# Designs tried in a protein design chat: VH-VL binders against Putative multicopper oxidase GMC1 (GMC1). Part 14

Target 1, 132 residues: Putative multicopper oxidase GMC1 (GMC1), of Saccharomyces cerevisiae (q04399r243to374)
Amino acid sequence: LINGKSSDGETIKIGFNTEYLLLRIVNSGMSGTQVFHLDGFQLIVLEADGIMIKPFIVQTINLAVGQRYTILVKLKSDTSFIRMINGCNKMMGYITKQWWFYKEGAHLDLPKNPNDVSIEHLPGFTKAELYR
Below, E stands for the ipSAE of ESMFold2; O stands for the ipSAE of OpenDDE; V2 stands for 0.75 times the mean of E and O plus 0.25 times the DockQ between their complexes.

## First folded at step 7 (VH-VL; framework fv_diridavumab)

Design e1 (from s04 with heavy chain S106D, light chain A98D; at its last look DockQ between E and O 0.72; V2 from the best seeds 0.00; counts 0 for: pae E 2.7 > 2)
Fold by OpenDDE, look of step 7:
Structure e1 (fold): chain C 132 residues (1-132), chain A 121 residues (1-121), chain B 111 residues (1-111)
Amino acid sequence: as target 1 above (132 residues)
Amino acid sequence: EVQLVESGAEVKKPGSSVKVSCKASGGTFSSYAISWVRQAPGQGPEWMGGIIPIFDTANYAQKFQGRVTITADDFAGTVYMELSSLRSEDTAMYYCARGDEYIWGDYFDYWGKGTTVTVSS
Amino acid sequence: QSVLTQPPSVSAAPGQKVTISCSGSSSNIGNNYVSWYQQLPGTAPKLLIYDNNKRPSGIPDRFSGSKSGTSATLGITGLQTGDEANYYCGTWDSSLSDYVVFGGGTKLTVL
């Protein structure tokens, strides 16, 4: 579930002039490691479990149950939309979902191919991370 | 105007180490990704790694992992690259280059003039 | 050997147009922005194009960039003798620990 929704292909509108996206991510599930990825973007981690940390960059984040991260994402001026990939690790069968961020005024005919991505093949996601 | 000033040419023996410096001036240093890119004679540029000083975390190309160390001195506005266990194939021009702010950019807008490192017995 | 593939050489007469291709994959050019660099003999690379098609200040409009799919193209119109140089494409790769990747380079000869 993403914000209480189980559907794929949902959209989240962001401001037209957005230069940076600040995301607070929490795994509020009862079980399962959640995986978070933004296709083609780097994730700047600023906070972990409510504690400000020395920032570092990753491409994919694993969230154990109860874990929280604050992530900063730098956007390009001509970025119209962002594909968000979320799912579970091997223990949960690599369930993969995708949502979209889109800038106000952007065309909503987004490329949708739910079968072209899997959690296990995300950049920066290794098999060693499956059990974190 | 932003300038990247690199240290002078180096001549090293195989097995030794070299440390090259890159001093930035004329703009903000700590928030930008500084990369080291080398170029062997007749070859294209090769990314070695880099650092975002404000994050104080370096990233390295897999090829150089364990052999290269990149550090930053924010007070001096200088980034360093140390390459150990030098080999003849490490003979190259070593450039520092500035990327984007806070991320590993897909471009380098400012380059140093390069530091020649020659490894020979 | 380079992650991005370029033709090793191109040539044209002064005043003509040339194009230099750069081929990659979905994890680099497909998902990320492409930059181009001009390297004159004995000099450091110079940023020519960034964000696929944008020119830094001081770069003439004779230089253009485009991207489609997993390939990028550098265009040079009104070719001048001073354009004789090596040209490299670059981007970052989402799938590699090597964040930054370059093409093998293209030698442009002005006939």
Scores: ipSAE 0.783, ipTM 0.907, lowest interface PAE 0.7, mean pLDDT 92
Fold by ESMFold2, look of step 7:
Formats: sequence, C-alpha cells, structure tokens
Structure e1 (fold): chain C 132 residues (1-132), chain A 121 residues (1-121), chain B 111 residues (1-111)
Amino acid sequence: as target 1 above (132 residues)
Amino acid sequence: EVQLVESGAEVKKPGSSVKVSCKASGGTFSSYAISWVRQAPGQGPEWMGGIIPIFDTANYAQKFQGRVTITADDFAGTVYMELSSLRSEDTAMYYCARGDEYIWGDYFDYWGKGTTVTVSS
Amino acid sequence: QSVLTQPPSVSAAPGQKVTISCSGSSSNIGNNYVSWYQQLPGTAPKLLIYDNNKRPSGIPDRFSGSKSGTSATLGITGLQTGDEANYYCGTWDSSLSDYVVFGGGTKLTVL
C-alpha cells in the first residue's frame, strides 16, 4: 500500500517551476521489501534511517521493513510528468503499482493500469540493502 | 569558460597499464559528472565510466568493469582514469567529458581535446 | 557491434536537408533521452542536441532532433560544406547499466 491506498494510477501534483523533488520514503509494512523507482530519473540519497549521509546516487531503491530514505530528484526542464513505480516483494515475484507526479498545468491521458513492469529488470535493481 | 585538458599521449606495451589525467578549470568542479570516453580509429565513441567528485562515486561501463579505475582529486580539480591489462584494441583517442551537475547525464556538453594511447608490441 | 544503429553514410547538395536515423530498443532510446554529436575530422565530438530535441547555446536552429518509439532522428537543413563530418547518437541503456551508449556514426557528405 502507498500511504494506505491500494489504488493504481493515483496522481500527485507538483509546482510548475519545480526543478527538484525532495521525497521522504519509508517501508512501514509488517514484512516484505518495497521497491521504489521513478521512471527515467536518478535518486540522490541524502539521508538513511534518519541520519544524514554522504550522498550517493541509485536508480532504484530497495527498502527493508522499517527502512527510510530521504531522496532528491533533479527534474528536466521539459518534464511534465513522472511515473513512479512501486514493487512489493511476494513469494511469487512482485506486485506492482504505478503512481504519477505531474506538473501543475500539464494534463495528459495516462494509462489507468500498469503495463507489465518487471521489477527485477528496473535499472539499478538490487535485493541488497543500499545503506545502513 | 569551462575547459578540460587531458595529459599527454602515451605508448604502451600489451599487458601494461596507463593512467591519464583530466584537469578541469573555468567552473565548478566537484558537483559535475566527469566521464572518460574513448574512440578507436574509424569507430564511434565508447563510454568507459565516470565519477562525480563530491559524492566520490564512480561508475563503469559493463565492458570495462574490473580493469578501469576512475578517481578524482577535488583539491587539484583533476580526474584520473587508469586502464589495466592493455591490449592492442585499446589503442584509441581518450577524451574526458563533462556531463550534468549532481547526476549521471546521458550527454556531454564539454569535451577535452583528447589524448592518444597506443598499445604496440 | 553498436547497440544503436545508424546508416554508415548520407549525402546531399548544399542548401538541401538530410536526416540521420538512430535505431535502438526500449532499454535505450525507447525510455531515455537522446543526444547527438558532430565530429569534424581531427577534433573531439561536439554536442548538437540533448534531451531529444534541445540545442545548446551556439548551435544554429537548422540542426534539430526528434524521437519516436525506439528511433531518433537528427535533421540538418540548409546544408553547408562545413557540415561534412561524422554524426553520432547517444543515450542511456538501462539493460547494460551504461549511462551512455553511442551509435557507430554516420558520415555526412555535402556534394
């Protein structure tokens, strides 16, 4: 679940002139890892489990239960929307959700359900913990 | 204003290693990705890897993983590339190039003039 | 073999236009931004186009870029003899985890 919502295709509005996104993400589940990815973007990790760190860059984040990260995302000037892909590890693979960030004033018809997304083939995917 | 200058040309024997430097000037150094790109005669460019000095994070192309090492000296404003176990097919022009700030960009807006590494028996 | 495929050569008369194609896959061109470079003989590559269709300062508007599906195109109008060069496309390839892969190049001849 993302913020307690199980719906696919949810949207999050961001400001028109936004150059960076600052995201605080946490796996608050009881079990199972969570995978976080923004399609076409790099994730600058600034803080892990409440502690400021020397920043590093990943393409996909794998969060164990209770792990949290603060990440910074640099946007491109022509970005109107960003696909967020979230994967939840289950014994038969991953259950995926797609959400969207979009800039204020940009409106496109977006897919209502996820395309077949292979979590294990996302750029930079790893089952290893990124930082502790 | 931004300028990148590679170290001088080198001739090496097979099996040896080479270390090339890239001095950056005329702008901010530590926050920009600096990459090494090589080009064999008559061929297209080939990305080898790069570093973002402020993060001390180096990434390498799959093809070169294990025999290329890229480091940076923030004080000197210089990036180094070392290629080991040289073969004749490593004969090429080697460029340093600057990408995006803070991230790995997929383009390079500033290039050095390049330096030749020749591997000859 | 390059993961990105370009025609080996193209030609046209001065004042005409040409297009140069760059074919890839969903792991590179399909999901990532494309850049284009001009390389005059004996010189380093020079960025012409970034982010599919953007020009750096100093690049004339007769150079243009576009992308559709897994293919990208560089357009050059008003050809001049000084445009004779090799042209390369580049993009990120997520399947290789390589932040840039390049095409093999296209030699442009102005006849």
Scores: ipSAE 0.362, ipTM 0.765, lowest interface PAE 2.7, mean pLDDT 84
ESMFold2 (binder alone), look of step 7: mean pLDDT 91; pTM 0.933

Design e2 (from e1 with heavy chain F55W; at its last look DockQ between E and O 0.61; V2 from the best seeds 0.00; counts 0 for: pae E 2.6 > 2)
Fold by ESMFold2, look of step 7:
Formats: sequence, C-alpha cells, structure tokens
Structure e2 (fold): chain C 132 residues (1-132), chain A 121 residues (1-121), chain B 111 residues (1-111)
Amino acid sequence: as target 1 above (132 residues)
Amino acid sequence: EVQLVESGAEVKKPGSSVKVSCKASGGTFSSYAISWVRQAPGQGPEWMGGIIPIWDTANYAQKFQGRVTITADDFAGTVYMELSSLRSEDTAMYYCARGDEYIWGDYFDYWGKGTTVTVSS
Amino acid sequence: QSVLTQPPSVSAAPGQKVTISCSGSSSNIGNNYVSWYQQLPGTAPKLLIYDNNKRPSGIPDRFSGSKSGTSATLGITGLQTGDEANYYCGTWDSSLSDYVVFGGGTKLTVL
C-alpha cells in the first residue's frame, strides 16, 4: 500500500515550478522489505529513522519494516512526470507498483502498461535486503 | 564565470604518489560535484572519481578504488586528488570537471585546462 | 575497449552534414542520459549536448543529439573547418557503482 492505496497507476500532483522534492517515506507494513525508486533520479538520503545523517546518494532504497528515510530529489527543468516504482518480495516473486508524480499543467499522458517494470532490474537493487 | 584551475605539471617516479589540486572560483563551490577525469595520450577521457563537498561524499571508479583519494578544503575552495602506487600508464593529462549541483550528474559543463602527470624513472 | 563504441573517424566537406554514433548497452545509454563533448586539439573537452538532446548556452543549433534504444547520435550540420576535433559521448553506467563512462572518441575531419 502507498498512502493507504493498493491500486497501480495512481498520480500525485506537484507544482509546475518545483525544482526539488522532499519525501518522507516509511515502510509501515507488518512484513517484507519495500523497494523504492524514482525512475531517472538520484535519491539524496538526509535522515534515517528520525536521525539526521551524513547524506548519501543512491538510486534505489530498500526499507525494512519500520524503517524510514527523508529523501531529497533534484528534478530536471524539463521533467513533466516522474515514475515512482515500489516493490516488495512475495511468496513466488515480486509485486511491483507504479505511481506517478506530475507537474501541475503538464500533459498527463502516462504510459498505459503499468506492469512492465521489474524491481530486479532497478539500478542499485540487491535481493539480499529483501530477505532480511 | 566559473573557473577550475589545476595545480602545475608533475614528474614522478614509479611507486610514488602524486597529489594534484583543483581551485574553483567564480561561483559557489561546496554544492557541486567535482570530478577528476584523466586522458592518456591518444585515448578518450577516463573518469577517476569525484566529490560533492557539501555532502562530504566521494565516489571512485572501480579501476582506481584503493589507489585514489579525493578530498575537499571548503576554506580554500579546492578539491584534491591523490593517486598512489604510480605506474607508467598513469602518465596522462588530469582534468578537474564540474558536474551538477547536489547530485553526481551525468555530464560535465566546466573543465579545467588540465595538468600533466608524467611517471618516469 | 571502451564501454561505449564510436567510429574512429568521420569526414565531410564544409557545409555538409555529419552524424557520429555512440553504441552502448541497456546499463548505460539505454537507461541513462547521454552527453557529448568536443575536444579541439590541445584543449580540454567542451560540453556540446547534455540530457540526450539539450544544448548548453552558446552552442549553436546546428549541433543536435538524439538517442534510440542503446544508441546515441550527435548530428552536426553546416560543417565548418573549425569543427575539426575529437568528439566523445559520455553517460552513466548503471551496472557499475557510480561509474561514468566515455566513448573512445571520433575524429572529425573537415576536408
């Protein structure tokens, strides 16, 4: 679930002139490591589990149950939308969800095949974190 | 105008180390990724690594990991690269180059004029 | 030996159009932005194209970039003798932790 929604293909509007996103993400589930990725963007991790840290940059974040991060994302000036990919391990494979951030006033013609992504191929992904 | 100026050319013996500097001027320094890129004679550029001073985050190409150290001095506005265990194939032009702000980026928009490191007995 | 493959050389007459290719893989060009650099003899590289197809300020629109699949192309129209240089593509390689890769270069000769 993302913000209490389990559906795929949901959208989140952001301001037209947005240059940075500040995201606070948490795995509030009861089991399973969650994978978080913003397609084409670097994730600047500023805070882990409520504590400010020495920042580090990754392309994909694994969150165990109860883990939380504060992430800064720098957008490109020509960005109209951002594909958010979330995934988790499940009994016989992976469950992958796609959500979209889009800029206010942008044409919202998002890809129509939301099931064409696999977390196994995400930059920086490692299976070891899913089994902890 | 942003400028990057490398330290002067150096001649070094095999097995020694070299430390070159890159002075940044004409803009903000600490929030930009500064990379070191070398170019051997007749070859294409080769990324060695870089640093984002504000994050105190350095990253190194696999080929150089263990031999290269990149640091920054915020007061001096300067990035340093130290390459150890020098070999003859380390003879090259060494550039500092500025990437994107806050992130590693995937291009370099400002380059120094380069400095030569020659490894010979 | 370069991760990104470019033709070693291309040539054309003044006023003509030329293209320079850069071939890679899904771990680099396929999934990441491509940049292009011009290196005149005895000088540092100069950024021509970033984010696949964008020109920085001061780069004329006769330089263009495009990307398709795992291949990128630099286009130069209205060739001038001053365009004689080495041209390099560059991109991130996702299979290597934070490794940035460049092509081996293409020498453009203006006859």
Scores: ipSAE 0.347, ipTM 0.736, lowest interface PAE 2.6, mean pLDDT 82
Fold by OpenDDE, look of step 7:
Formats: structure tokens, sequence, C-alpha cells
Structure e2 (fold): chain C 132 residues (1-132), chain A 121 residues (1-121), chain B 111 residues (1-111)
């Protein structure tokens, strides 16, 4: 579930002049590691489990059950949409979902290819994460 | 105008280490991703790694992991690159370059003039 | 060897137009913005194009950039003798631990 929805291909509108996107992500599941990725964007981690940390950059976030992160994402001025890739670990069969951020006023004809990406192939998803 | 001032040419023996510095002149680069890019004679540029000084977090190319160390001195406005276990193949021009703010940018807008490192027995 | 592929050389006469291609994959050019650099002999690379098609201050409009799919192109019109140099494309790769990738370079000869 993403924000209480189990559907794939959902959209989230963001401001037209958005330069930075601040995301608070939490694994509220009962089991399994959740994986979070923004296609083509770096994730600046600012907070872990409610604690401000020394910022660092990753391409993919892995969240164990109950873990929370605050992530900052820098956008380009001409960015129209962002493909969000979310899914589960090996235990859940690498279920992969795609959602979209889009800027207000942007064209909503988004390229949807649900089968062109898998959690297990995301950058930063190590073998160690396969068993979490 | 922002300038990146690098340290002088180095001549090193195989197995030794070299430390090159890059200092911002006419401004600071604490919030910018500073990368080290080397270029062997007749070759294209190769990204080695970089650091975002304000966060003091460095990332390295896989090829150089364990052999390169990139650090920053915010007070001195200087970034350093140390390469150990030098080989003849490490002979190259070493550039520091400024990328985007807070991220590893897809461009470098300012470049140092380069530091020649020669490794020979 | 380079992650991004460029033709090793191109040539044209003064006043003509040349194009330099840069081919990559979905994880680099396909998903990220491309930059182009000019490197004159004995000098450091100079940024020519960023964000696929934007020119930094001081770069004349006879230099242009474009991107389509997993390929990018640098265009140079009104070719001048001073344009003789090596040209490199660069971008970020979202699948590698090596964040920054470059092309192998193209040597432009003005005939």
Amino acid sequence: as target 1 above (132 residues)
Amino acid sequence: EVQLVESGAEVKKPGSSVKVSCKASGGTFSSYAISWVRQAPGQGPEWMGGIIPIWDTANYAQKFQGRVTITADDFAGTVYMELSSLRSEDTAMYYCARGDEYIWGDYFDYWGKGTTVTVSS
Amino acid sequence: QSVLTQPPSVSAAPGQKVTISCSGSSSNIGNNYVSWYQQLPGTAPKLLIYDNNKRPSGIPDRFSGSKSGTSATLGITGLQTGDEANYYCGTWDSSLSDYVVFGGGTKLTVL
C-alpha cells in the first residue's frame, strides 16, 4: 500500500515551481522491507527515525518495518514528472509498483511501463537486502 | 569569478601516495559537489569520485574504492584527493571540477587547470 | 570502454555544420540530463552545453544540444578553425556506483 492505496500507476500533483521535494516515508507494514526509488533522481537523506542525521545521498532507500526517513529531492526546472518505484523485498516476490509525481500544468500522458523495472535490479539494492 | 586552484605537479614512485588539493578562489564550493576527474594521455576524462564539503560525505568510483580518499576542509575552502598504491597507469592530469549543488550533477561548470601526476620508477 | 559512446572523429570545412553523437542507455542518457564539453589542446574541459540543450554564459548560439531517447547530439554551425578540439559528452548514471560518466570523446578537425 502507498498512502492507503494498493493500486498501481497513481499520480501525485506537485507545485509548478517546485525546486525541491521533501518526502517523509515510512514502512508501516507488518512485515517485509519496503524499497523506495525515484527514477533518475538522487535521494538526499536528512532524517532517520525522527533523528536529523548527517546528510547523505543514495539512489534507493530500503526501509525495514517501522523505519522512517526524510528525503530531499532536487528537481530540474523543466522536470514535468517523476516516476516513483516502490516495492517489497524477496520475501514478497519483489512486487513492484509505480506512481508518478507531476507538476501542476504538466501533461498527464505519462509513460507507463509497469514491466520494465524490478525492485531487485534497482541501484543500491544489495544482496543483503534480499533477505531482510 | 569562481576559480578552482589546484596544487602543483607531482612526480611519484610506484607504490607511493599522492595528495592533490583544490581550493576555491573568488567564492566557495561548500554546498557544491566537487569531483575529481582524471585524464590519461590521449584518453577521455574519468570520474574518480567526489565530495559535498558541507556534508563531508564522499563517493567514489568503484574502480578507485579503497585506493582513493577525498576529504574537505571547509575552513580552508579546500578539497583534497589522495591516491595510494600508485601505478604507472595512474599517470594523468587530475582535475577538480564543480558540479551541481547538493547532488552529483550531470554537469561541471568550473574546472581546475589540472594537476599532472607522473608515476615512474 | 567508456559508458557513453561517441564517434572518434568528425571533420568539416569552415562555415559548415557538424554533429557529434553520444549514445548511452536508459540509466544514463535516457533518464538524466546530458552535458557537453569542449577541450582545446593543453587546456581543461570547458562546459558547452548543460541540461541537454542549455548554453552557459559566453557560449555562442552556434553550439546546440539535443537529446532523444538514449542518445544525445551536439550541433556546431558556422564551423570555425578555433572549434578544432576534443568534445566530450557527460551525464549521471542512475544504475552505477559511478555517478558521473563521460563519453570517449570526439576529435573535431576543421579542414
Scores: ipSAE 0.769, ipTM 0.903, lowest interface PAE 0.8, mean pLDDT 92
ESMFold2 (binder alone), look of step 7: mean pLDDT 89; pTM 0.921

Design e3 (from e1 with heavy chain T57E; at its last look DockQ between E and O 0.79; V2 from the best seeds 0.00; counts 0 for: pae E 2.8 > 2)
Fold by ESMFold2, look of step 7:
Structure e3 (fold): chain C 132 residues (1-132), chain A 121 residues (1-121), chain B 111 residues (1-111)
Amino acid sequence: as target 1 above (132 residues)
Amino acid sequence: EVQLVESGAEVKKPGSSVKVSCKASGGTFSSYAISWVRQAPGQGPEWMGGIIPIFDEANYAQKFQGRVTITADDFAGTVYMELSSLRSEDTAMYYCARGDEYIWGDYFDYWGKGTTVTVSS
Amino acid sequence: QSVLTQPPSVSAAPGQKVTISCSGSSSNIGNNYVSWYQQLPGTAPKLLIYDNNKRPSGIPDRFSGSKSGTSATLGITGLQTGDEANYYCGTWDSSLSDYVVFGGGTKLTVL
């Protein structure tokens, strides 16, 4: 579930003048790892499990159950939407979901291709934990 | 105006190492990705790696993994690139170039004039 | 060989138009922004185009960029003898190791 919702294709509004996006993500599930990716964006990791760390940049985050990260995302000058890809690990691979961040007043015709995402081929994908 | 100045030209023997510096001035440098790009005569540029000094985060092109070390001295406003186990194929112009702020950008808006490294016996 | 393919040369007379292509794949041009660089003889590369079609300050509007699918194009109109140079495209490849990959270059000759 993402924010208590299991549906694919949900949207999240962000402010028109947003230049940076601060996200706090957590794998609150009972089993399985979660993969988090923002298509076309770099994730500046600022905190791991509630502790401020020396920042580092990744493109994809793998979270074990109970792990949490605080990330900062620098938006591009022409950003109107951001595709969020979430993968949930299970026995035979990953179940994927696609959500969208969009700026107030942005064009609502979001890209149509949520399927065919290969979690294991996402930029920077690794099964290893990012911070120990 | 941001300026990038590489250290002077060097002539090296095969098997040795070279360390080139890039002094940045005219603005904040430590939050920007500073990259090293080389260009052999008659060839296109090759990204070697770079560093975002404030994060102390270096990344290297796969071709140069294990031979290149990139470091920064925030107080001196300087980025260093050391290339080891030199071969004649490493003869090239070496540029430092500035990318985006806080992230690894996909373009370079400022380039130094470059410095020549010649590997010859 | 670069993962980004450019024609090795192109030529045109002063005042004419020319286009330079850059072909890649979905892992680079298809999903990422393209930049273009001019390298005059004996000089460092200079950014001409970023974010596919934007010009930095000081680059005249006779230089333009566009992107379609996995291909990008640099356009130059009103060709001048001073435009004789090598032109390179660049873009992010989805590998973290190669934040910018460059094309092999196109030599523009002004006849």
Scores: ipSAE 0.348, ipTM 0.749, lowest interface PAE 2.8, mean pLDDT 83
Fold by OpenDDE, look of step 7:
Structure e3 (fold): chain C 132 residues (1-132), chain A 121 residues (1-121), chain B 111 residues (1-111)
Amino acid sequence: as target 1 above (132 residues)
Amino acid sequence: EVQLVESGAEVKKPGSSVKVSCKASGGTFSSYAISWVRQAPGQGPEWMGGIIPIFDEANYAQKFQGRVTITADDFAGTVYMELSSLRSEDTAMYYCARGDEYIWGDYFDYWGKGTTVTVSS
Amino acid sequence: QSVLTQPPSVSAAPGQKVTISCSGSSSNIGNNYVSWYQQLPGTAPKLLIYDNNKRPSGIPDRFSGSKSGTSATLGITGLQTGDEANYYCGTWDSSLSDYVVFGGGTKLTVL
């Protein structure tokens, strides 16, 4: 579930002039490690489990049950859409879902292809992370 | 105007180490990704690694992993690149370049003039 | 050898148009923005194009950039003798520990 929805291909509107996206992500599931990725974007991690940390950059985040992160994402001026890839790790069979952020005013013709990406093939996803 | 001032030319023996500095002036330094890019004679640019000083996080190209160390002195507004176990193949022009702010950018808008490092027996 | 592939050389007469291609993959050009650099003999690279098609201040509109799929193109119109240089494309690669990747370069000769 993402924000209480189990559907795939959902959209989230963001401001037209958004330069930075601040995301608070939490794994509120009962079991399983969740994976978070924004296609083509770097994730600046600012906070872990409510504690401000020395920022670091990753491309993919793994969240164990109960873990929380605050992530900063820098956008380009001409960015219209951001494909969010979310799913579970090996234990759950690498279930993969896609959502989209879109800027206000952008045409909602999203390239929906649920079969072109898998959690296990995300950049920065190592074998060690597969078993977390 | 933003300027990147690099240290002077170096002549080194094989097996030794070289440390090159890059001082930024005329603009913000700590929030931008500073990369080291070298260019051997007749070759194209090759990314070695970089650092975002404010994050104190350095990343390295796989080719140089374990042999290169990139550090930053925020007070001095200077980034350093140390390359050890020098080989003749390391003979090149070494550039520091400023990338994007807070991220590893896909462009470099400011470049140093380069530091020539010559490795010869 | 380079992650991004460029033609080794291109040539044209003054006033003509030239294009330089840059080919990559989904993990670099496919998902990320492309930049172009001009390097005159004996000088450091100079940024010509960033974010696929944007020109920094001071770069004339004779220079243009475009991107499609996993390929990018630099266009130079009204070719001048001063344009004779090496041109490199660059981007970042999300699949490599090497965040930044460059093309092998294209030598532009003005006939």
Scores: ipSAE 0.785, ipTM 0.908, lowest interface PAE 0.7, mean pLDDT 92
ESMFold2 (binder alone), look of step 7: mean pLDDT 90; pTM 0.930

Design e4 (from e1 with light chain N31R; at its last look DockQ between E and O 0.69; V2 from the best seeds 0.00; counts 0 for: pae E 2.5 > 2)
Fold by ESMFold2, look of step 7:
Structure e4 (fold): chain C 132 residues (1-132), chain A 121 residues (1-121), chain B 111 residues (1-111)
Amino acid sequence: as target 1 above (132 residues)
Amino acid sequence: EVQLVESGAEVKKPGSSVKVSCKASGGTFSSYAISWVRQAPGQGPEWMGGIIPIFDTANYAQKFQGRVTITADDFAGTVYMELSSLRSEDTAMYYCARGDEYIWGDYFDYWGKGTTVTVSS
Amino acid sequence: QSVLTQPPSVSAAPGQKVTISCSGSSSNIGRNYVSWYQQLPGTAPKLLIYDNNKRPSGIPDRFSGSKSGTSATLGITGLQTGDEANYYCGTWDSSLSDYVVFGGGTKLTVL
């Protein structure tokens, strides 16, 4: 579930002049590792489990149950959409959800439902814990 | 204006190491990605790796992983690159180049003049 | 090893137009922004084009860039003798974790 919604292809609006996204992500589930990725973007990790850390950059984050991160993302001026890919480790594989961030003023019809992505082949994917 | 100045030319024997410095001036140092790019005679440029000093985190090209070390000294405004186990094919011009702020940029807008490293036996 | 392929040379007369191609793959040009560099003999590369088609300050509009699929193109119109140089494409290759890979270069001769 993402923000209490199980549906695929949901969208999140952001301001047209947005240069940075600040995201607070948490695995609030009762089981299962969550994988978080923004297609084509670097994730600057600023906080882990509620504490400020020395920042580091990754392309994909895994979260065990109860883990949380604060992430900064630098956007480009011509960005209209950002594909968010989330994977949940289930049944010896991943259940994938795709959500979209879109900039205000972009013409957004129905959400696209692209082909499945392989969570294990995402750039920078690792099963190891990123923060200790 | 941003300026990048590499240390002087070096002549080295095979099997040794070289450490090249890059002094940055004329702008913010610590938040920008500083990369090392080399170019052998008659060849295209080749990204070796880089560092974002404020994060003290270096990334290395797959080809150079295990032989290259990149560090930064925020006091001196200087980035260092050390290449170990030198071979004749490491003979090249070595540049430092500035990328994007806070992230790994996929282009370089400021370049040093470069410094030669010659590996000869 | 360069996975970005450029023609080794191109030539044209002053005032003419040329294009320089850069062919890559889905892990680099197909997914990521392309940059172009000019290198005069004995000098460092100079950025001509970034983000596929944008020019830094000081680069005239007769230099242009475009991208289609896994291929990118540098266009130069109104050729001048001062444009004789080597030209390189560059892009991020996400499969290698190499934040820039470069082409082998194209030598432009203005006859």
Scores: ipSAE 0.438, ipTM 0.789, lowest interface PAE 2.1, mean pLDDT 84
Fold by OpenDDE, look of step 7:
Structure e4 (fold): chain C 132 residues (1-132), chain A 121 residues (1-121), chain B 111 residues (1-111)
Amino acid sequence: as target 1 above (132 residues)
Amino acid sequence: EVQLVESGAEVKKPGSSVKVSCKASGGTFSSYAISWVRQAPGQGPEWMGGIIPIFDTANYAQKFQGRVTITADDFAGTVYMELSSLRSEDTAMYYCARGDEYIWGDYFDYWGKGTTVTVSS
Amino acid sequence: QSVLTQPPSVSAAPGQKVTISCSGSSSNIGRNYVSWYQQLPGTAPKLLIYDNNKRPSGIPDRFSGSKSGTSATLGITGLQTGDEANYYCGTWDSSLSDYVVFGGGTKLTVL
């Protein structure tokens, strides 16, 4: 579930002039590690479990049950939409969902190919991360 | 105008270490990714690594992992690159270059003039 | 050897148009923005194009960039003798610890 929805291909509108996106992500599931990725973007981690930390950059985040992160994302001036890839780790068979951030006024006919990406093959994601 | 001023040319023996500095002026320093890019004679540029000073975390190319150390002095507005266990193939022009703010950008808009490092017995 | 592949050389007469290709993969050009650099003899690289097709201040509109799939192209129209230089493409790679990658370079000769 993402924000209480189990559907795939949902959209979230963001401001037209958005330069930075601040995201608070939490794994509120009962079980399973959640994986979070924004296609083509770097994730600046600012906070972990309510504690401000020394910022670091990753491409993919793993969230154990109950874990919370605050992430800053820098957008390009010509960015119209962002593909968000979310799913579960190996234990759950790498279930993968795609959602979209889109700027106001952007074309809403977004590509929807749920089978063209898998958590297993995300940049910066390795099977070894499951044991960290 | 943003300028990156690098330290002077170096001549080193094999097995020794070299430390090159890059001082930024004319703009914000700490928030931008500063990378070190070297270029051997007749070759293209090669990314060695970089640092975002405000994050105080350096990243390195796999090729140089364990042999290169990149640090930043925010007060001095200076980034340093130290390369150890020098070899003849390390002979190159070493550039510092400024990337994007807060991220590893896909471009470098400002470059130093380069520091020549010559490794010879 | 370079992560991004460029033709080693191109040539044309003054006033003509030339294109320089840059081929990568899905982990670099396929998902990230491309930049182009001009390097005159004895000088540091100079940014020509960023974000696939944008020109920094001071770069004439004779220089253009485009990207499609896992490839990028630099276009130079109205070729001038002063354009004789090495040109490099660059981007960042999502799959490597090497965040930044460059092409092998293209030597442009003005005939």
Scores: ipSAE 0.796, ipTM 0.910, lowest interface PAE 0.7, mean pLDDT 92
ESMFold2 (binder alone), look of step 7: mean pLDDT 91; pTM 0.928
ESMFold2, look of step 9: ipSAE 0.356; ipTM 0.736
ESMFold2 (binder alone), look of step 9: mean pLDDT 91; pTM 0.928
OpenDDE, look of step 9: ipSAE 0.791; ipTM 0.909

